VH-VL binders against Beta-1,4-galactosyltransferase galt-1 (galt-1). Designs and how they scored, part 6

Target 1, 206 residues: Beta-1,4-galactosyltransferase galt-1 (galt-1), of Caenorhabditis elegans (o16374r189to394)
Amino acid sequence: KMSICVPALFGNGYDAKRIVEFIELNTLQGIEKIYIYTNQKELDGSMKKTLKYYSDNHKITLIDYTLPFREDGVWYHGQLATVTDCLLRNTGITKYTFFNDFDEFFVPVIKSRTLFETISGLFEDPTIGSQRTALKYINAKIKSAPYSLKNIVSEKRIETRFTKCVVRPEMVFEQGIHHTSRVIQDNYKTVSHGGSLLRVYHYKDK

## First folded at step 1 (VH-VL)

Design s05 (framework fv_spartalizumab)
Fold by ESMFold2-Fast, scan of step 1:
Structure s05 (fold): chain C 206 residues (1-206), chain A 122 residues (1-122), chain B 113 residues (1-113)
Amino acid sequence: as target 1 above (206 residues)
Amino acid sequence: EVQLVQSGAEVKKPGESLRISCKGSGYSFTSYWMHWVRQATGQGLEWMGNIYPGDSDTNFDEKFKNRVTITADKSTSTAYMELSSLRSEDTAVYYCARDFYEYGLWDAFDIWGQGTTVTVSS
Amino acid sequence: EIVLTQSPATLSLSPGERATLSCKSSQSVLYSSNNKNYLTWYQQKPGQAPRLLIYWASTRESGVPSRFSGSGSGTDFTFTISSLEAEDAATYYCQQYYSTPYTFGQGTKVEIK
């Protein structure tokens, strides 16, 4: 089983279309559990209806994470808290957990492999608890429903400084936003890989 | 219209190197894998390797890995296959082929180049 | 590497007859998570590049006549031409894309009498 943690604390920058694209494409890739952390009081009506639809149909687990006060700079600590909560929810439940934002889609590069096969290959060494990927974002235009992988068009490639992780939840003690900070046992490893086996598509709205 | 156009026939001597080009048009060149497949006279098809032009990531059949180099030029939408230390058994028609790529699934060589005939003889 | 074995080597048939071609894989090419077989069929006429006919063992490529079909799962696959036409004289290859290196069968030559 594979899951995704989306530590989205604030509603700003979202729209219903982006949420639909994220959920549908990741479900198509074999993701069985999607945990979305939202500040529901900041969501518009269409976004609330969209998230409720997927939650009611057991496609996502929607977790309300509402700040009592709005303060500049606090969102970083909020995201770290939601990442920790999500890690714990997946321990003993899923084999691999991705930490994505709504604009990020992990895609296999090797032609004969599914996402699960690609990730399983990356974790072939059983002492590896975390894979940190140096991300090369590919700008993509995603068509509206009906969703299929044929509806993704790659437009251009953008380099970023950030990395994202896929982990075995059982083996991770402390997970950061961009890297795994601590593993449960001293013999467990965190490994960094380039983009040759796994790509990240970054959705750009034109 | 999606097309792959390859360079012309080559005649080589043993020990020389070969370089074949494959120019794509009518699609997003950097979004699809490009494969190289060869076929000796009267024989079957043999996969040599592939490249993803978007980042130049490559894969090869182990039997060719020390002799084959595959590259791509994004500005001209052209892929290249170089084969070094040529032998008589490298005499074949060489094809480039586009992969129908969707997240590594549904892979099939849906568009093929016309082929490049290569003769290696002393 | 996965080895594909095709049979027969040659079929000589008359127009209107049914052609049945076999492809056997040394290993399963069925991906259990999506229940898809990563097996393709190509047609190649003399002096031409191969043409994709069937992918995922049984899905016809766009523009391919309905008389061409594929079936099978795991290690045993069949390609059928329900009513042979003169233009179908060609060599037919199966290919697996389950695992690199991608491999092809030796081909079955279909001749029209």
Scores: ipSAE 0.000, ipTM 0.438, lowest interface PAE 16.6, mean pLDDT 76

Design s06 (from s01 with heavy chain D99E E100G F103I W104L S105T L108F; framework fv_spartalizumab)
Fold by ESMFold2-Fast, scan of step 1:
Structure s06 (fold): chain C 206 residues (1-206), chain A 121 residues (1-121), chain B 113 residues (1-113)
Amino acid sequence: as target 1 above (206 residues)
Amino acid sequence: EVQLVQSGAEVKKPGESLRISCKGSGYSFTSYWMHWVRQATGQGLEWMGNIYPGDSDTNFDEKFKNRVTITADKSTSTAYMELSSLRSEDTAVYYCAREGYDILTGYFDYWGQGTTVTVSS
Amino acid sequence: EIVLTQSPATLSLSPGERATLSCKSSQSVLYSSNNKNYLTWYQQKPGQAPRLLIYWASTRESGVPSRFSGSGSGTDFTFTISSLEAEDAATYYCQQYYSTPYTFGQGTKVEIK
């Protein structure tokens, strides 16, 4: 059972077309639960329609998130709060939980393996609670249906300033946006890898 | 196998209300947006609004917002469009249409046969 | 609201001739992220409901004859019937689904001589 947590969606960074591609592609890869955090008052009608359609069809869990205070850094603080809520919702429910944005996709490096097979291999050591993967920018767009990751053209350079995580929720106590901050037992570990088996592709929109 | 079947022709007087139905079959009625589009005699197509039957969320063209009501009955897989305060300019053929699935904000892939409405004094 | 303008208003041609119809949008209906144009073409015969022919500007709906095609991007779109048949006499409408309210062009009437 795999799930995705999409942290707080505030403002106009995303649109309906990107959301459709994200949900369809991740469903194709075997993701069974997608948790999306958003303030529906800030969404345009097209995005609201799209999220409602997938929520009504049980493809996503749409969580309305309203911040009580508006202050400097509110976006960052909002994302941490939603990451925490999502981690707790997945504890005891899913085996692996991914933390990524609508512009990011976890993709196996060995194309003959499924995402689940790749993740299971990375977590073969039962003391591993979290896997951290660096970003790699892509310049090509993944087309509308049929969705496929087969012909991705990416930049050769790996972006190491930002990373994304896949975790065993039951082993994580504190999860950040870019890394796992604390595990529940001292002998559990967080592993960082250089993208040899799993990569996070990030759309380069501009 | 997907079909949209609309109610029969209506003749109304100015000031009255119109209510027409559109029954869907051969698909998951609650999973697709249903739209209402009208066409005055010899004129083009005009979008009026839509409904998502799964939770009854609706959207309207501002021109119709104060006069149009769109509802859906899940138990009978039927959408309804009601237009109040009828005027002679509301004389038209009214269509229901299903929004396509593969991109969700898509095209109208199936249409009802149309309901002719005449508003005369 | 996005306004679609079609031309010509009427096109009278003989069987076997090529029909070329234009649709111009007041705003771009191209979504740059997925490089798709949210523009459709419908055929409407007298007394009938519209029939979907083309979506995403150039993708032909299943069951639609290959003589029908669409092209263009952004604000300028063309619908072509490569060799007219008698059954093609109809009014053709373009429609955008880029944003609500959804809007249609005023239509181009194709008459067969």
Scores: ipSAE 0.000, ipTM 0.448, lowest interface PAE 15.0, mean pLDDT 78

Design s07 (framework fv_spartalizumab)
Fold by ESMFold2-Fast, scan of step 1:
Structure s07 (fold): chain C 206 residues (1-206), chain A 120 residues (1-120), chain B 113 residues (1-113)
Amino acid sequence: as target 1 above (206 residues)
Amino acid sequence: EVQLVQSGAEVKKPGESLRISCKGSGYSFTSYWMHWVRQATGQGLEWMGNIYPGDSDTNFDEKFKNRVTITADKSTSTAYMELSSLRSEDTAVYYCARGYSSGWYLFDYWGQGTTVTVSS
Amino acid sequence: EIVLTQSPATLSLSPGERATLSCKSSQSVLYSSNNKNYLTWYQQKPGQAPRLLIYWASTRESGVPSRFSGSGSGTDFTFTISSLEAEDAATYYCQQYYSTPYTFGQGTKVEIK
């Protein structure tokens, strides 16, 4: 019932290992559909082979997206376009859709609860169309086999400058990179989640 | 190299509004948070709020939320703090301070301070 | 909100003496996952803006003299000046960045006799 949209248009220094970890961890958490937007010519050979393996095995939907412009600074606008396309692909198909990049993971704060249980609780009010989720930076790379977040060292401070959303696709008219911009009906709500039940972990160097 | 320069001292009457500026130089203005901290006479430091100039995202201490507005102008690398409905208890030195954007929010560089006196 | 309590309010010492300042937090500012304490120390001289001295409870900021040090964990923190110089006469504040709103202690004034 849950899907994830990855609007990764350029390689950005990603490697095949990161792609594997991302897909396997999200699958373990109950994500059923993963939509990956990429410019194939910007990926190295090992990344292309990894994405092809998962696509061929129906674990992801790989979308080769041509950007409207080819200049520096286009990446931000390209991200917004792919977010919109992914939202439309999930409308009427998926109950909950997450928007994050390869280095971002949605993780329940209460470890005894599944991701689906946590999300269902956040959307208990049927008028809520979107939950804005706090971003928490981490300073360690994921080195181990898939299914492991144990190598993560994180800062206590939650970074609210960048947030990621989980939405009910059928209730969202316009989705931004950091927040839901518009819902489809005036009585539907966009709620900011303070990080007490769900967080997005973003690993970074230094 | 990094400098934060604030506007000059203000004398205000109760009920008026205050607007002070903080001009950053020597660094990427849009890549760091700008915080506002005040210090009432004989009192400690009090965090008021912050802004990320790159996208104008703001955060406030709840006690100031209804009276404070923080803005930033990228073209002049200048942040502004406005405080409305001034009271005598708002008499303080107001500081801007640069914070890391990476999640620490350490105040590594401070402006020189703006003295504000609110009296009838 | 997290409340920081500093003691003593004023400390009067002679040059060369050791100054020990306390900062107590109403709740832990230690993040167990990374074992880091989200606490800083600032120096403020009359008429000047505060200056960052210590972060992560014990890490000295670049350019800060080695006589300044910080220690402690969780809720109890200490700031030490091993041998006071005349230029160290100032008010010292602790601050937490564990959660918003960021809060400061009320300060300890260090006076040189």
Scores: ipSAE 0.000, ipTM 0.411, lowest interface PAE 19.7, mean pLDDT 75

Design s08 (from s01 with heavy chain D99L E100D D102F F103G W104D S105L G106Y L108F; framework fv_spartalizumab)
Fold by ESMFold2-Fast, scan of step 1:
Structure s08 (fold): chain C 206 residues (1-206), chain A 121 residues (1-121), chain B 113 residues (1-113)
Amino acid sequence: as target 1 above (206 residues)
Amino acid sequence: EVQLVQSGAEVKKPGESLRISCKGSGYSFTSYWMHWVRQATGQGLEWMGNIYPGDSDTNFDEKFKNRVTITADKSTSTAYMELSSLRSEDTAVYYCARLDYFGDLYYFDYWGQGTTVTVSS
Amino acid sequence: EIVLTQSPATLSLSPGERATLSCKSSQSVLYSSNNKNYLTWYQQKPGQAPRLLIYWASTRESGVPSRFSGSGSGTDFTFTISSLEAEDAATYYCQQYYSTPYTFGQGTKVEIK
């Protein structure tokens, strides 16, 4: 069973149609659980209604998360809190958990393999709790709405400075409990690969 | 049984304001969008705006933004449409209509009976 | 905003004849993720509220007779009454729910000779 955690959704940087596309496409790839953390007071009405529709139909788990103060570094600290909560929710429930935003997709490089088959291969070594994947930016030429995969034009380079993670919740959560550190990222063993088997595609509005 | 029941016919003078009600029953009023659509005599349907009663979020067609106000009262399961600065061109039948959730199921499945509004001296 | 254009404006036919109505959209109302067209057809008789007949461009609403059908995809849609009945005299409107503002076509009036 695979899941996705969207650790924070702030402001009006996202389109309701992008959310629909994200949920539908990930469901087609075999994602069974989608956890979305949002400050509902900061979202526009169309996004709130869209998220409520999918939540009411049990397609997502919508979690209200409000940061009380706005200050430098608050986003990073807030993401650590939501990451911890999401890891806890997935421990014992899902085998693999992805952390990405609504404009990011994990895609197998080998087209004959499913996402689950690809990620299972990457975690064959039982000591690996987390995988970092190179981000491949895609120039999305969006038609007025909704988003379409046929509008995406791939860029040839891979941006290695931007990496996204997929984890085994049970191993990462166990390491977090073992250490009393507030910095979750330091509490799990991460293996990087150059995007040879799995890539993260990021939509760009340019 | 889902029903939308609107207030009775109105006769107004130019420059006055109009307020029409639409009472929902047989469903969760706060869970569905309520839309307002009008139809001038012998003409087609024109969407005016909508409200989500659960949080009072509203949207309007640009043509009406400066004159239309849509509100909802959760305690009475009633939506209201107010139109100010009435002109003879506002003479029409006004309908409320229910829309299902955003996503796979959104079309106007239930309509009110309509409220006839005449604007004349 | 999405503009819907219907044709013809009026259609006068005898009972038993086939009625074919057109609705053209200024942009695609096909949602790529679910492959659905966000287009509906309504029937309106004088003095009455519109009645939903077809949604998703081609799906009949419950209780709607089989003589009514819809077809088309993207920007070009057709509504058909295979064998016209006297009770079918009405104005028919297409409507899109792909994006706000929700828009309607100007209507096609079907008259019985």
Scores: ipSAE 0.000, ipTM 0.404, lowest interface PAE 19.1, mean pLDDT 73

Design s09 (framework fv_spartalizumab)
Fold by ESMFold2-Fast, scan of step 1:
Structure s09 (fold): chain C 206 residues (1-206), chain A 120 residues (1-120), chain B 113 residues (1-113)
Amino acid sequence: as target 1 above (206 residues)
Amino acid sequence: EVQLVQSGAEVKKPGESLRISCKGSGYSFTSYWMHWVRQATGQGLEWMGNIYPGDSDTNFDEKFKNRVTITADKSTSTAYMELSSLRSEDTAVYYCATYDEWFYGSLDYWGQGTTVTVSS
Amino acid sequence: EIVLTQSPATLSLSPGERATLSCKSSQSVLYSSNNKNYLTWYQQKPGQAPRLLIYWASTRESGVPSRFSGSGSGTDFTFTISSLEAEDAATYYCQQYYSTPYTFGQGTKVEIK
């Protein structure tokens, strides 16, 4: 039903703790599958064990995606290429796909509503193919279980320059890192909102 | 890749203080809890406490209340365990160990151990 | 604090035999939100630091032979060696990481005749 695409390459600012927290919190919110793109050769032992455990238990789909690191090179950044691959993998498979990094969480604003209930409401208009949500920064305070979204402390400011999307994969032709670039039909919509019903929390530390 | 290297053996008299170091390498020192575990000759494993080097948060077993101090130096990726008011029953091998608490909480990587003898 | 009780204290068995070790917790180490048991098993040979074998009660550490397994939930846990080999002579410890202070069982010594 709901899936996440994580286009982040491992080995830069992430560790096994962040991965476990990310998978566990999103599983608690009803995410059924998480697609993780990583350069397996750059992972430490704990990260490899973590990813293998969740892959073996069918909680994630782990994709080994190695690109020559030429940030100043030709047009593709690793994240954009993996976003495209992930969109295609979810077409016909999942109802809603979220695009966020390991340090980002989609969270309902109305605490009594589940993530699925919130998303279903946002997509009530069947011509909506994409929802774009602004970021809100949080401190990285969760060190170990128990995992809970109730005690997350966020900063006051909402970051509107950077956004993250949740989409119906079958309605999207081209997905960017921060926005949906093109939908399949002219009558399909991409909608932006400032976080009144759904927010993206982003860890400020690295 | 992950390596924990402890300071050398110590011989102490009752009433003295002990300080052992544990230098971590091959991982993000500030992102994982560092644990201290001891084992007296022929006895079982005993957890003493831990520290999260990123913010110096600590936990201890009540048995060591008022005697154990655990600290960490981010600049050298080194954790320290100090045990005061030493007794003959503190004679043991002391280990530092680390693991990813998020994942399994298991002590996956261990130092080589530091032998401590407390005798008159 | 959570107390872990291991039994038996010592097992003396022949190569090829099955070893079954018990670990009982004074309170549940099952975290209901993620349905995981915060319980591990270690092997320790004389003169060596402990070696992690099993975590989350039943998940085998990478590189650990398939003859080693863990089972159980809540308060009652079992560690099994399906067919003992000479190199398995060691003391085995369970440990909980559900809450601080983290605690170990007293250990079960496995001897091979």
Scores: ipSAE 0.000, ipTM 0.465, lowest interface PAE 13.6, mean pLDDT 78

Design s10 (from s01 with heavy chain D99V E100G Y101W D102Y F103D W104Y S105Y G106Y Y107G L108M Y110V; framework fv_spartalizumab)
Fold by ESMFold2-Fast, scan of step 1:
Structure s10 (fold): chain C 206 residues (1-206), chain A 121 residues (1-121), chain B 113 residues (1-113)
Amino acid sequence: as target 1 above (206 residues)
Amino acid sequence: EVQLVQSGAEVKKPGESLRISCKGSGYSFTSYWMHWVRQATGQGLEWMGNIYPGDSDTNFDEKFKNRVTITADKSTSTAYMELSSLRSEDTAVYYCARVGWYDYYYGMDVWGQGTTVTVSS
Amino acid sequence: EIVLTQSPATLSLSPGERATLSCKSSQSVLYSSNNKNYLTWYQQKPGQAPRLLIYWASTRESGVPSRFSGSGSGTDFTFTISSLEAEDAATYYCQQYYSTPYTFGQGTKVEIK
């Protein structure tokens, strides 16, 4: 059972189309549950409608999150709080949890393998609690329905700057936005791979 | 209010070209696909093609390839459909219709009023 | 190309009667990964543009009266008007958005006696 945590969606950078693409493509890959944290007061009507539709159909768990106060930098701390809440919600419930934003997708490199098969291979060492995957920035467009991995169009130039994680929730104590900060036991480990089996694609609207 | 307003009726001769406009208002023009559908007198609906104004991506029915061109102008929120080498069988009412990229509005929920095109000699 | 076949071509009924319309697809329009049928129903009255009534085979568009409903999955779809009103006289079209080119059925004309 695989799940995704979307740590915070605060209005301004996303539209209804991106939300649909994110949910549909991840569902195609076998993601069973998506946890979305959002300040619903800042969403447009189309985004609220889209999130309600998927929540009503049990495809997502929508969590209304409003920061207790506002200061410079508080958005970053808000994201960390939602990451922690999501990690705890998945502990004992899902086998693998992904941490990515609406414009990021985990995709197997070996196209004949499912996402679950790929992740299981990466976690075959039972002491691995977290896998870090380098982000690839692409200018990608998703064509018409039905939504399909075959309909993802990407450009030749790819830029890597950050990492994203997939974890076993029961083995992680502290999860950061770009990395796993702490594991529950000293003999558990966080490993980084160069993207030979799994990649994270970050969409750009340019 | 969301509206699609099309250009007026056209009378053409065989071999000429047609250009119809469809102006959107009351919504984010670049966030919806714009489809073109035609209907010959007393007949059913026929899909011609579509465009996503945000990046000008287009799709066409192979039946119209080499004759149809669909474009969009973001600055005026207007889509255009051009059909060349007109034949008498192109006589029809031409509609534009929007389709949301998000599946809560999956379907052509807003249509233009239609443009009547007569091709005769 | 996906071909949609509608039946009957026409039906003539009295107000208050139930209308049942069929739409059959040459191949499945059910996307197994999201369990959605990419099938819509439109109403068209003479001289007017089509009006969206049902999407995803069974979801009623906002503002559409509850007497209109859709059902079915895969290749076999049904559109029902539970109690006909005079204003329901129109041609009804099914349409698939499963793959390009997007195609319509030939239509069923509903006449009120």
Scores: ipSAE 0.000, ipTM 0.472, lowest interface PAE 15.8, mean pLDDT 77

Design u01 (framework fv_lumrotatug)
Fold by ESMFold2-Fast, scan of step 1:
Structure u01 (fold): chain C 206 residues (1-206), chain A 120 residues (1-120), chain B 107 residues (1-107)
Amino acid sequence: as target 1 above (206 residues)
Amino acid sequence: QVQLQESGPGLVKPSETLSLTCTVSGGSISSYYIHWLRQPPGKGLEWIGVIYYSGSTDYNPSLKSRVTISKDTSKSQVSLKLSSVTAADTAVYYCARDEYDFWSGYLDYWGQGTLVTVSS
Amino acid sequence: EIVMTQSPPTLSLSPGERVTLSCRASQSVSSYLVWYQQKPGQAPRLLISDASNRATSIPARFSGSGSGTDYTLTISSLQPEDFAVYYCQQYNNWPLTFGQGTKVEIK
């Protein structure tokens, strides 16, 4: 069983169409549940309706998370808090949990393999609790849906600094935004790779 | 700009506990990861450990049984304690911050370092 | 732990010369590799991250390259202020590990 943690809908960064695409494409890859953290103050009516539809259909779990005040680093503080909450919700429930935003997709490099097959291969060593995966940026030239299907050309460079993780929730003690900070037992490992088997595509609409 | 500064005694006796403090200014330690590193005279750098935003820690396995890192967010300070010291622990000790956005694996702001000599 | 090995240990060079420093990892570090510069009596200074990304304020004469286990730092035209010890560090796995350093000194 695979799940996704989306740690923040803080601010109006995404429209409802991109969220629909994110949920539908990840469902097709075998993701069974997507945990989405929302700020009620910042969502418009169309976004609320879309998230309610998928919540009612058991495709997502909506968790209301409101930040009372802004402070230096508050986006990162809020994301860490929601990442921690999501990790705990998945412990004992899911086999693999992904941490990515609505503009990021985990994609197998070998097209004949499913996402589950690729992840299972990466976790063959039972002491591995976390896999840190490199990013490739896709600069969005086409702004209309389906966004990810229309914007396929990635930058040649692999981004290794702002990585994303897939983890075994039961083996992780502390999860960060870009890495697993601590595993629950000393003999458990965190592993990084440059994207030879699994990549994260980050869609930029700049 | 973010500044880090180490402080503590320059001389520690064998078998005692080394205690150092890293004071961070220009940024909140509750938003970043702070690492401790050391460098024996004329030798290379060794990573000691890190304290995360949450207060959780990770240590170099070679030092894990002797090291404790803690923080006081209200004072903007991170502390290092290393027990049962020997002459091999003589080094310049550094604290350093990860890049913005938490741990990226590289250390972008360093303190100036403080020399600790272990001698009787 | 991943062992980082730097070569050569020491380079004696004149200003204007091109210098190439090597860093080799005992296993792939997937470009999660950093270069630091350290001058006598100073803390290390970040030069290059992610094998090839030059840090802010670092001159264009510094460049990094490599992948897998083999990495290189190049200074295209050595300046007087570049005489220092250079360290590589991996962050692909815990613990963080450093090479032993390459000293670039004046001839």
Scores: ipSAE 0.005, ipTM 0.469, lowest interface PAE 14.4, mean pLDDT 79

Design u02 (framework fv_lumrotatug)
Fold by ESMFold2-Fast, scan of step 1:
Structure u02 (fold): chain C 206 residues (1-206), chain A 121 residues (1-121), chain B 107 residues (1-107)
Amino acid sequence: as target 1 above (206 residues)
Amino acid sequence: QVQLQESGPGLVKPSETLSLTCTVSGGSISSYYIHWLRQPPGKGLEWIGVIYYSGSTDYNPSLKSRVTISKDTSKSQVSLKLSSVTAADTAVYYCAREDLWFGELSYFDYWGQGTLVTVSS
Amino acid sequence: EIVMTQSPPTLSLSPGERVTLSCRASQSVSSYLVWYQQKPGQAPRLLISDASNRATSIPARFSGSGSGTDYTLTISSLQPEDFAVYYCQQYNNWPLTFGQGTKVEIK
């Protein structure tokens, strides 16, 4: 009962191959449902065909979220709106919800453990509603280097400046882009996990 | 503050099973990984194994066939069992915590006082 | 497993002196290295993590440096309470491994 929210598709920087790799890799890790918010005006034909294929096969829920015109403030608030919508769609429906972009992957540190086992461990304390994990940056320097968990090279530690969350939707009142802003009850916890069990990898294409 | 305290018999006969308990206070063992380490008198430290807050375990390959770590969350206790002991297992045994909130770890900010276990007839 | 080698085994020094302790790994540990201080009859105490980050309440005279396979712990001016055994530990690979220790003793 794990799901992913992709809060807004940034049309400039994504292609059909990245979408395929994201959906297939997360499906292999046990993610049952992926909610993808798209701006149809920014998508090329290949990306539209790919998303339609997965939507038609019930692998994703595709939500058309088109802003009338581009403005920095409007774009930022658009992402917050899609995060809020996705949280509400998962409340009472899924046990754990991840918030990440197409170039970000949650990966267990212990290779013999499944993603579900790792997440269940992180949420063993029933008062924990949200786990925040720092981003680790991976540079793809080789032209032929594939997007793959097998090809995660050595990672340098980073400050916890940028983070991504996995939450129990029923315990979260307000979710931000990088953090959980409010929980439903005062005794529920929002906690930071530094990467001993779970890491979120941010891939760079260049 | 978080405190860890080891307890168990200080003398174990060769070929028997060494059994120790680590009691954690001031914090939930569900929020930490608990490790067991040992130090023979006058020698260095050796890592034995860890129990994650999920109950999963990992052990030092050199000891894997003889060691079992388990926990009882309701009692806030972690147990170590080491079977078929010999004089080489004589050491001070420590439990130590790994805090999940400190970033990429496995190093230890809080240790128990240690308990000496002598393997002798 | 990664073998950690500390040198020298023993250092005999007077208060006020600068001390440098070395820790070498059999292969790169990517700065995933910690230093502990242990006094007789006590559990180890965390000093430095991530090769160079001082732990809470550790005096500024303690500093760590190094990368790859070679790491150093420096005490800029020894105080009487600093006489102890110092251990390095790597956490880049499993199993976790420790050096054999360097004893810093009074001359």
Scores: ipSAE 0.000, ipTM 0.437, lowest interface PAE 14.9, mean pLDDT 76

